# Designs tried in a protein design chat: VHH binders against q84jc2. Part 19

Target 1, 232 residues: q84jc2
Amino acid sequence: MSKMRNLVEEKFLEFYESWVIQLELYLHQLLIAHNNNTMSETELRHLISKLTTHHKAYYTAKWAAIREDVLAFFGSVWLNPLENACSWLTGWKPSMVFRMVDRLRKSRVVLVEAQVKKLEELRVKTKFDEQKIEREMERYQVAMADRKMVELARLGCHVGGESVMVVEAAVRGLSMGLEKMVKAADCVRLKTLKGILDILTPPQCVEFLAAAATFQVQLRRWGNRRHYVTHS

## First folded at step 1 (VHH)

Design c2f (framework vhh_7aqx_2)
Fold by OpenDDE, second read of step 2:
Structure c2f (fold): chain B 232 residues (1-232), chain A 124 residues (1-124)
Amino acid sequence: as target 1 above (232 residues)
Amino acid sequence: QVQLQESGGGLVQAGGSLRLSCTTSGFTLDYYAFSWFRQAPGEEREFVGAISSSGGSTDYADSVKGRFTISRDNAKNTFYLQMNSLKTEDTAVYYCAAKYGSLWFRSTEGYDYWGQGTQVTVSS
């Protein structure tokens, strides 16, 4: 059975496609900056700012969309199955980015002891925040069989007009809870990203952002490849 | 603007040799793997060979293995396809492609930049 996309899904799909294209362009700029030792710190900071602004724009659009239909983001149609499988509460898992930082350290990025310490502190905090959200999710999941959901289940077997209104109200209530969780997760994402960028030097930020963008882009490509004929 | 430009194509007799070059502009080669693809008329674009970002690894299609060699010169922002013992079946438009990262794909998907292509014609 084919799934019909709703208006929110369609609009966000269009947005996301454009957003990803722009991300790829920024990735290119990041790579150039990374290889250009003549760029000033001011120039690097400007580029970093552009990227952070781009990410903020995503969440602005996302939050506008989830106000309309948060359920659209649970099974995001603009993502391929691999991307969705890697998603935690409709986005990347915040603690994942520390793995990227670790990988940078193992390559050519040299972090001073103070940076390492701060990153570890941030890691612990991020993990704690994730766990809080997970506990909230668990609580929510356990509470799913509440009076409202029971009523929803009961009415789901009927097609009457009045019943539809009641069902809609019940779904709205459910959605509000989900929206709260999603926003909480997004806040942790944004805080974590900001935290990392505050700890790293501008050149390190550029490298980190490049790595993150690369991962995102490649994950999308890898996922897409699974659905197409490859030339091998 | 980032560009890949192929050169060195042309007409050659079977058994002959050609050396294709792909020159890049707008970015450095250090973090990119490079690949050659080719497309014959009426056929799909197919993988020819690739070289890793470090140059330490190469890969070739079975059809060209032992005859073709890929190399790179980062100082010149150029990578090469040496084609020896050319066959009529090697006639195609050859494309160079760049992919960020250490390794390549044999699929046409996943590459960041493509050249415009250069015609290679091998006559009997």
Scores: ipSAE 0.006, ipTM 0.264, lowest interface PAE 10.3, mean pLDDT 87
Fold by ESMFold2-Fast, scan of step 1:
Structure c2f (fold): chain B 232 residues (1-232), chain A 124 residues (1-124)
Amino acid sequence: as target 1 above (232 residues)
Amino acid sequence: QVQLQESGGGLVQAGGSLRLSCTTSGFTLDYYAFSWFRQAPGEEREFVGAISSSGGSTDYADSVKGRFTISRDNAKNTFYLQMNSLKTEDTAVYYCAAKYGSLWFRSTEGYDYWGQGTQVTVSS
């Protein structure tokens, strides 16, 4: 174990790197399917199922990890600085995926009016849920500042082991609050993803998932290239 | 469709050895990490050991480190827990668990599949 990383960070780093490699393999399959109109609806649904299972596996692993150390996800060592800069509550911002949905209007598999209406309704609901979480995070940050000042005042009155116990209790409280907020944000992400896939046809789902995976993979490559160019 | 089944449990005397097996059906092992957990009467399930999807990394609880060894055989769709120098404190129901991805976690949260459990009783 390094001086800069704990056991949870090391484990999730190894998990995430293999998860991204598998995502790139699925992206290759999605791009082939998107460029080839010979695949059956059954074959497309099977491919979509593999991607949804892959994303669910990420959240299963993430929630197990945040139970042990949620703070590892605020400044993740498995993400490069560009990926971290683009993070919203430890992951992608839910409303951002609708920009990828807008790309479908330029595809050979066009959206019908009923789909456009349902996607707009989902977009509005997603933004509402997102804003609610942002308000909760703001309240958390304000409370954290107040608690820290109160805690510093309390510690000034103690000269022994009681100070350590009070600090440990405060840190546990902070971690539990962050875990709840991260899980709430992840639930919005999963609901948004499911909602989009439920509205789209299988060819449109393939195109959407390909766009999302391409963005995620390219963002990682752009961030990694920056380090290579500056230090190599 | 997807199932995990433990075998190899039983009664053994302190200082003895047992090998537990967990056989998987309905999926290939290539993308799964495997762990063993145990639960003594009146206690919560605790982590025992784990092996990565590649088999290149293993982890053990401090209470079993140096005595237990976890291994996998993907050709047989089976993974194992070799238990040596058994103590009465090792008496528990042992559960195997599978998690999609290369790595494990020590908490019970985050596992996709669980076996039904196999009883291990260590007598003095």
Scores: ipSAE 0.000, ipTM 0.180, lowest interface PAE 17.3, mean pLDDT 81

Design c2g (framework vhh_7aqx_2)
Fold by OpenDDE, second read of step 2:
Structure c2g (fold): chain B 232 residues (1-232), chain A 125 residues (1-125)
Amino acid sequence: as target 1 above (232 residues)
Amino acid sequence: QVQLQESGGGLVQAGGSLRLSCTTSGFTLDYYAFSWFRQAPGEEREFVGAISSSGGSTDYADSVKGRFTISRDNAKNTFYLQMNSLKTEDTAVYYCAAELRYSPYFLTKDEYDYWGQGTQVTVSS
């Protein structure tokens, strides 16, 4: 069943489809780099930079969109149900990427002791940051059931110019808190990603990024097959 | 949707050779790894070998190392399993599989995206 979409949803859907296509292209390049080992360190770093720039572009677009309607991202129509089910505060859970790093180790990627130590430190920090955000989100959600929400509910039952304005103002106020939480989560994502890439060597970065991209693409495919969603 | 189809199976004497092909259709497979599996009667499906998306890396089960070789031709949307020095224990249904992978090493068969229907290989004594 197709959901009626607002303008923000439509625009971001288009953006995301294009972004995913480009991600697949980069994934191809990452896999080539990973498999043939013919690229120089400079070339690898360039490829890594392209991917990081691509990810930054996503968050730039996202932050622009959430400024207009953050609620659109709590029911992301551009994602299938499986993708949404795996979502933590409108995106991937930061601590999840360490599972990917662990998988790299299992795939005979050799990490030196210093790298392992730094990764574990980063893992602990990431978990701490996640928990902090979760507590704040919980507090915010509980606090939403206040007088202002009651007024919003009451006014929402009536149609009128003044009433509409009041309701809109109230919704904006409510959304502001959510926007802060989403941005905080995104910051943890970006910091975690950067942290991992700073610890890994260029070849390891390529493999990690390939793993991450593969997971994202496969998750989308699995979800689409299961729920018959046609997203690119 | 990606479709895989095996061919080249049949009866061969021990010590002989056989070449299996897996032809693909659907989406581009430039970034896919290809793998071969086999399943003997009453046994679990087991990994035979794999080739990376670029073809620059291969991996084989210990039981077939030195005897089997995997290659690919992207232009033909086909990858191959060259089987030399065949043994009676190589008798099985052989399956090809494709996976969007990042490592030359495969962990589990459950991670593969697409599978063929299989082709029978029988090695007689």
Scores: ipSAE 0.007, ipTM 0.268, lowest interface PAE 9.3, mean pLDDT 87
Fold by ESMFold2-Fast, scan of step 1:
Structure c2g (fold): chain B 232 residues (1-232), chain A 125 residues (1-125)
Amino acid sequence: as target 1 above (232 residues)
Amino acid sequence: QVQLQESGGGLVQAGGSLRLSCTTSGFTLDYYAFSWFRQAPGEEREFVGAISSSGGSTDYADSVKGRFTISRDNAKNTFYLQMNSLKTEDTAVYYCAAELRYSPYFLTKDEYDYWGQGTQVTVSS
């Protein structure tokens, strides 16, 4: 299955590699900020803003790319197999970030009761939005299997312009539906991230963003350093 | 804090060579993307070349490709612009710049985090 990368895959691969390198640099800054008691609230907010802008840049580039080829994001060539295995609708699962917040709370992040309440309310809302998207995806997959898949299977047994045109139309229809669902999932991701940052203080935001970036970078490194090890 | 200090500018004859240095303090080169820009009198600053934060990628303006080379020495916290086959049109103030974000696309001057003070390069006919 050797496949030549298409233009969308090539451009997004280049973008993503530089984006991850920059994420690692921001992680370094977050770790320095955590250990530096001389940083002002204004300096911390500026750093948080850099991370927020960085994530917005990712979704701007992603949405431009999925408009051209959304299928490139299902089994992405710029992600290793471990990263792909951990994906939920082409990215991180929104509810997972609350587990990161809970982990930090036990170690370093001192949350007041009002913050805990707001985070729980946000968690419930995020889970609801996430489940709604999952049901929409399930309906899409069922509809594809019941009718369009039967049509595609039948047409795959024939040659001629009619079969090529119908297959192309079906793939375009599939892509349009997937683009809508991926954008919906990304909106939940951005809303969840913004909601958490709005609830946390600047030092807590730095610790949260450092934990999230560490996990993302480490997952990539684990996948990239994978070796075939056979043991019982 | 990243601080940039340029050196190596001067007067050179057309067809000659010159090496500019940019020394950094506060952080190592492998955590930043570095670029050279130049500005002739009355003109806007133009991109000359860049080296990625990983050091594995370089990019050059079409006007200098094949003549200029960017390199770095992490042990000295310094990066260089080796300028060969200099032309009178290369006369400008050269600036080094550091950016925490390196894009495979075109970088703009307004996206740079840190700039040096500039060093004058004059190429005589």
Scores: ipSAE 0.000, ipTM 0.102, lowest interface PAE 19.5, mean pLDDT 78

Design c2h (framework vhh_7aqx_2)
Fold by ESMFold2-Fast, scan of step 1:
Structure c2h (fold): chain B 232 residues (1-232), chain A 125 residues (1-125)
Amino acid sequence: as target 1 above (232 residues)
Amino acid sequence: QVQLQESGGGLVQAGGSLRLSCTTSGFTLDYYAFSWFRQAPGEEREFVGAISSSGGSTDYADSVKGRFTISRDNAKNTFYLQMNSLKTEDTAVYYCAASRWGLYTYYSPGAYDYWGQGTQVTVSS
């Protein structure tokens, strides 16, 4: 069982690399669909379903991994330093996707008044859920300062194997609290993504998903390129 | 590399119970969703139930909620569908399926990468 826990980072790294490669392939398909308006509604819905399934698969794998070692997701080894620096509770900040929706409003894609109203309602709800999680994280960090100090004091008074058990219990408690908050944040991410896709038409969904995937792929590439290169 | 094989199908009287099993090989259970689908003659494949890679989340088609339970045993690399209070309308070929992408779009057969060969379930009145 301890051997399985030691392999969490290795297994998720392998999964994530495969997941990103497939995201890049889907991005290519989204860009083709966006530039060539010859695809049927059925074909567009199928492509949108592939992207939705792909994102949900990420959270399925993530939730399995955090059950074993949630701390692996704070400063992840499968993310470059730029991706880690841009993380909010182990992932993208939900309200940021509305910036991509705002660009859609200013593009050649026409949003009807009913869609604009529903998107604004969703934006407000998303920001409310996001702020609630931020307050919970603040309370957790304050509680961790008090709990850690008490546990460190107790550990300092122990001589021998009993100190190992106290530390193990403390780490388990910390991990369970973080797991609940990470899952809450991921639920907001999934609800926000689904909400946007439910409001948009299939061509608008393709444009939105292409923008989101482009940003994600480009952020990874920028972080992997540590130096600006001038073409000679 | 991933293979799935169903077992446990057969003939049962209405109101009876059956337990279907699906054995997996070449599969890292931590990163795949698992589902059951069924197909009656002349019909399309219908979603029955799904379980997350962690086992912490399950979902069922409305027609089977309260009667069917999906579970997994990672130590045996096996997934199960416990079928209780069987009805004649449950008669179908039952398929197990796995996907690295599939849990949250589990209604779509197209979301699954790996499928078993199917096992026949016949419920007589």
Scores: ipSAE 0.000, ipTM 0.124, lowest interface PAE 15.2, mean pLDDT 79
Fold by OpenDDE, second read of step 2:
Structure c2h (fold): chain B 232 residues (1-232), chain A 125 residues (1-125)
Amino acid sequence: as target 1 above (232 residues)
Amino acid sequence: QVQLQESGGGLVQAGGSLRLSCTTSGFTLDYYAFSWFRQAPGEEREFVGAISSSGGSTDYADSVKGRFTISRDNAKNTFYLQMNSLKTEDTAVYYCAASRWGLYTYYSPGAYDYWGQGTQVTVSS
């Protein structure tokens, strides 16, 4: 059975599909760069910049969309169940990327002591920020049975006789806290990504980004094989 | 060489209709979203509307919502801007643009990979 989608979901789905296609293209370039020792630092930086810009574009679009309907991102229809299961507050968990970096270190990436120290500091900070957000989320979830929710429930009982617009307005009001938390989470994601890229050398950045992109793309592919996903 | 070319512009009276076309060449349309922009004399280029790459989803500026409609025909490598109930304030040079990016990024001219040369639309009182 096809899922019913609202306008926000549909638009973002289309955006995301295009975004992922472009990500795959960049992934290809990253892999080439990774295997090409003849690329200059300038070229590598340019490629890194393209990727970072691409990621920024995602969040720009996301933030525009969550202003309209943040709830659309809690159960993102553009993601398969596996992707959704791996999501933390509507995206990747920031602390996850440090495991990726650790894995790279164990493979072929050589980090100097100064880099390792900085990464650890960043890890601690990231984890702290994550926990703060989680506490806020927990507080919000516990407080969900408040007056606003009662009002929403009341409206829901009369959905046949009341304006859908009124219901939506109520939902938006209730979603304000969620929006703030999602934005906060995204900020942690962006700061974490930026932090990592600032610590790594251009070649290391390329490798990291390639690994991250690969993980994302493969996760999507694996999930799609296990669960049929309908795309627009 | 990638090209976008607008056509269909001209002089029209207020309340009238006009259909603009943008014909593309040099690239496949399958992965591109398309948008219309316009620029009035002395003003900045502004977003008019966009159509997605796949599902035909559209988005419009508030100033044209309900009056303008964007469609696409991939078989003809053309997308369109149907303009109804035209107003004098709609007078501008209209530009078509193509982007590999999805919706929500269409509002910024910087998001577009290719641009047309523009076609003049003049709405008289």
Scores: ipSAE 0.006, ipTM 0.271, lowest interface PAE 10.5, mean pLDDT 86

Design c2i (framework vhh_7aqx_2)
Fold by ESMFold2-Fast, scan of step 1:
Structure c2i (fold): chain B 232 residues (1-232), chain A 124 residues (1-124)
Amino acid sequence: as target 1 above (232 residues)
Amino acid sequence: QVQLQESGGGLVQAGGSLRLSCTTSGFTLDYYAFSWFRQAPGEEREFVGAISSSGGSTDYADSVKGRFTISRDNAKNTFYLQMNSLKTEDTAVYYCAAGPKLYFGYRSSEYDYWGQGTQVTVSS
């Protein structure tokens, strides 16, 4: 029998598939805007606003889902193995987006010195926030292991329905800790994204968002091609 | 900035029909569940009907089931409430609501974004 998905997994799978389809449509619009020098600043700002709203909607939906089942986001069923292999605490690693920023330094829309300095300052701050989250994750993992060992030892003394209740209580405690960690990581992601967009001009924002969306879409397509070849 | 705006309300005779529209701005429909609530004077907002983010799932309050239909047009960033066989008891201010969730909820507290409301009055 195939493994049945839980309700949260099925709900978020449906959401994520739709969210990615809309991201691909926005990527098409970003590429048109990038290649055509005819859009006004107002039109570019409107497009950037649509993308930022789209990303915020992802995190709003994610936070609603992790409140119900945060474990669904570790090894997610809506991501292929390649996408899962590239995740850091259920999403992209914040400092890695600066690789996309580095591409702008070599593009047709060149960054001015003041922007380069601000981006480097943001990169340092992002790395610091990232390290803080990693230390919190380490503390959580140590605490989780201690709680798990204590509860496991206690569970060895229980039988039947009472053992089930104790296990469910322990799992809920672990899940609440993970939810806090995931939200903290997502806050760093949103802060990093906002910081980059605040520093860049509208044409540079379009180029950055196009690079980020292209990477995300391409990673998904490449992973899906491998899965199809392997299981077809 | 996420905004919802209702339209299509008005005065109608019992047994008549109305179609309410809710236009959305600042986001796409694909990652939001949408719902209609209504509020009669002196009462709390009650659930009327809802549609999932994919459009594949809908549900309705028992009082309107079989008479009302919710639908969405993602290309127009609009969702609708088709109200048929209207009764005097359907008189209320109708609100559209959106929540960043895959499936809909039944309580007003589960929705983050709300329209300003549109009055529906059923006479006779």
Scores: ipSAE 0.000, ipTM 0.135, lowest interface PAE 18.4, mean pLDDT 82
Fold by OpenDDE, second read of step 2:
Structure c2i (fold): chain B 232 residues (1-232), chain A 124 residues (1-124)
Amino acid sequence: as target 1 above (232 residues)
Amino acid sequence: QVQLQESGGGLVQAGGSLRLSCTTSGFTLDYYAFSWFRQAPGEEREFVGAISSSGGSTDYADSVKGRFTISRDNAKNTFYLQMNSLKTEDTAVYYCAAGPKLYFGYRSSEYDYWGQGTQVTVSS
């Protein structure tokens, strides 16, 4: 079945493509910074700030878009199937980033005990928040089935103006709930990211961000190769 | 589009030297880690050596350590494999590869872009 893009999908696709290009540019800078021991702490902090601002810009755009059509993000056409398969509530799984941090520890990155402790605390908190959202999502999904699905199914058998209006209202109700869940998930993402960056030193932040960006870029590339999808 | 192109391959006598080049297009060298791989007839592709994105770190297969050296010239968008003291067992098709990694990998699957390869033949 062929799926046509709606206006929200088209606009966000354009945005995301540009955003990813910029991310790659920042990745380049991160890699340089990582390998350049002559950069000052101020310079590193500036670079980190640029990346964090870039990520914030993504969520700003996302939240604007989901206000218009949150459903577009549950079948993100700007992502390849692999990327979508790895998505949790329209984005990356917050707890996943701790695996990246663990990898850093196994490299040349040395974390002091205090950092390790803080990271563990953050991990536990993040996991708790994820589970809370998942429970809410489950509750919401069950509620949707009980309150809306039967009505939608019934109305779907009729073609008419009144029926269309009722269906639209029902869909809006569903969308509002989904939007709430997505925003909640995004908040956990942002808090987790901030938490990690607050714990790490500037050089460690650079390495972490580089690793994260690399993973994102590679995932996209792997998916594109496998599914013959072209993305910038 | 990112492209890699090897050059400099050919026939050389054992004990001789050869310098391979990998010219890149569509990206800047400092963005990627680079590696050289080789594949002899009937054998699996094997890691030869790699260089980090900055060029500050290199590593080599045990079989070529002390004989081969990898370098890079960002201004020319080219990185190199200097092969000294060549042996007959060094005969293979040599491939250059690139990946956006902080640290280079040792496995072929860790690299995103590949050249077409250049034949190196070392005669006795």
Scores: ipSAE 0.006, ipTM 0.254, lowest interface PAE 11.8, mean pLDDT 86

Design c2j (framework vhh_7aqx_2)
Fold by ESMFold2-Fast, scan of step 1:
Structure c2j (fold): chain B 232 residues (1-232), chain A 125 residues (1-125)
Amino acid sequence: as target 1 above (232 residues)
Amino acid sequence: QVQLQESGGGLVQAGGSLRLSCTTSGFTLDYYAFSWFRQAPGEEREFVGAISSSGGSTDYADSVKGRFTISRDNAKNTFYLQMNSLKTEDTAVYYCATRTYLWGSYYKPDDYDYWGQGTQVTVSS
């Protein structure tokens, strides 16, 4: 009845809880920087660097974990049901961060024409790269279904020890394919984040990162509140 | 508004090479991608390859990866499909296509707004 956690799930849960606490602390600093307007460009760049390093640390830990158990990232135990429902290939959908970018167009810090053009070019490229991965994912799911049908047909003929080996090989192949796609999706995420930050000024970067972190933290709080409510 | 016209099709021997060209004309350049599709007799149109509007990103169908290359020349308003190591199964009518602003899929024919007339490619054994 009780869902057991494996070692990878336990270890990454501990990492993720710590990582989220630090993200909330950085969000606090971002909001102070945004509202105070007293920080120098050097101080803003330092804060932006802390956030980019923090996100890179997440992907370093994630890629080590998925090498051991990629399936832990599909329906993750360290995420609540709302966070899991909003996931696209185990994380945020790259094109959705442009909703945060669109808020900058309505913000106090005006985007110049050259920035708008570069952001639109990046949006198109990000959507292209995202759909390239979606095409590979759809093909993988079709191939997986066909492969499982072949494996099931073979297992229907051979109930003994060879059936166990075939199932184990099929599961290993499935996991390797998923690992490849998750890493590809994460690369698009990192390239999209870097691209946006390279186009924006430091004050705009702070506003963008604050919006992104606020959404992530708030989604977690909404989902945790709902998860904590006892059903009657 | 946007017009596309293919050229370079023809008859080629298996193992040979062929280069298709698609010349573009029109008023809007705000598009997601330029793509090549093909249709064999009795089959639906299938994705072959795409190049992003900036030219910085490409994608290919698994059946043509490593053999076909898509490129563009903005000065000539033309994009190309270089086909190498051709197989008899590559025989089809090849279409170039583009779409504007819409966030539809670049590998689905129904999500494209503008199509060329098609050019026949026949690969003999």
Scores: ipSAE 0.000, ipTM 0.422, lowest interface PAE 11.4, mean pLDDT 81
Fold by OpenDDE, second read of step 2:
Structure c2j (fold): chain B 232 residues (1-232), chain A 125 residues (1-125)
Amino acid sequence: as target 1 above (232 residues)
Amino acid sequence: QVQLQESGGGLVQAGGSLRLSCTTSGFTLDYYAFSWFRQAPGEEREFVGAISSSGGSTDYADSVKGRFTISRDNAKNTFYLQMNSLKTEDTAVYYCATRTYLWGSYYKPDDYDYWGQGTQVTVSS
């Protein structure tokens, strides 16, 4: 059964479906590029730029949407249960991408020592940032049992009149906190992605992006097979 | 890039049958789904039916259910739309489409990555 969706969910669902389609098209191009050694560096860079722009577009849309309803992203109806289960603060866990990089190292991709060192530095930084966010989130979660939330819970049993206004105010407060956390997480994601792409050569970037995109679409595919979800 | 090409369209009398073919070409990832859509003049493109990559699962629009059948021949990189008991309202340009990954439903045109050019099917009274 499909969940009842609000306007934000519907709008973002539509966006995301289109976004994923485009991602798959880019994935196809990435795979072609990966298997075609005749493509120039300029062409590869152009393709990489298209992908990075595409990812930026996602976060632009996301941030616009979370301003309206950040809670929609904590129960993302545009994702299947598997995708949601693998989500960290409404997206992919930044440190996860380093596993993909490790895979590249074990493939035909040869990383020079300088690259490996830089990647390790980036990994450490990313982990630190993740942990910082997690600690803040934990603090936030513990603080949920504050007077405001208790009042919210009490009023939840008797919604009407002035009580509704109080509840709304409480929800807004919670949402603002969550929005900050989500944005912080997204920043770590973007910085991590940029960092990796800055370290890798264009051919390596193409391979990395292909792997990342493949993982994303396959995760979606696997999830849909296990738990069929109709999003449109 | 993946290319799709329809064939088999034409003029047929009501009650008649027609078989459309869609051939695929180009290097790509494994196909997930193959679908047929149709578009009548002045109307929106509508879902006709789909078949999974394995060929084991099919789905059809209510308007064609029981009359149309989709099949696939992997050896020929072709999938088919067998149309039986054709009606005048089946007149449209028929398009084949494909997706390489399952990411949602496949009832809307936006669900598909690659499209053919279409083939005209005209059913006369």
Scores: ipSAE 0.000, ipTM 0.211, lowest interface PAE 13.0, mean pLDDT 85

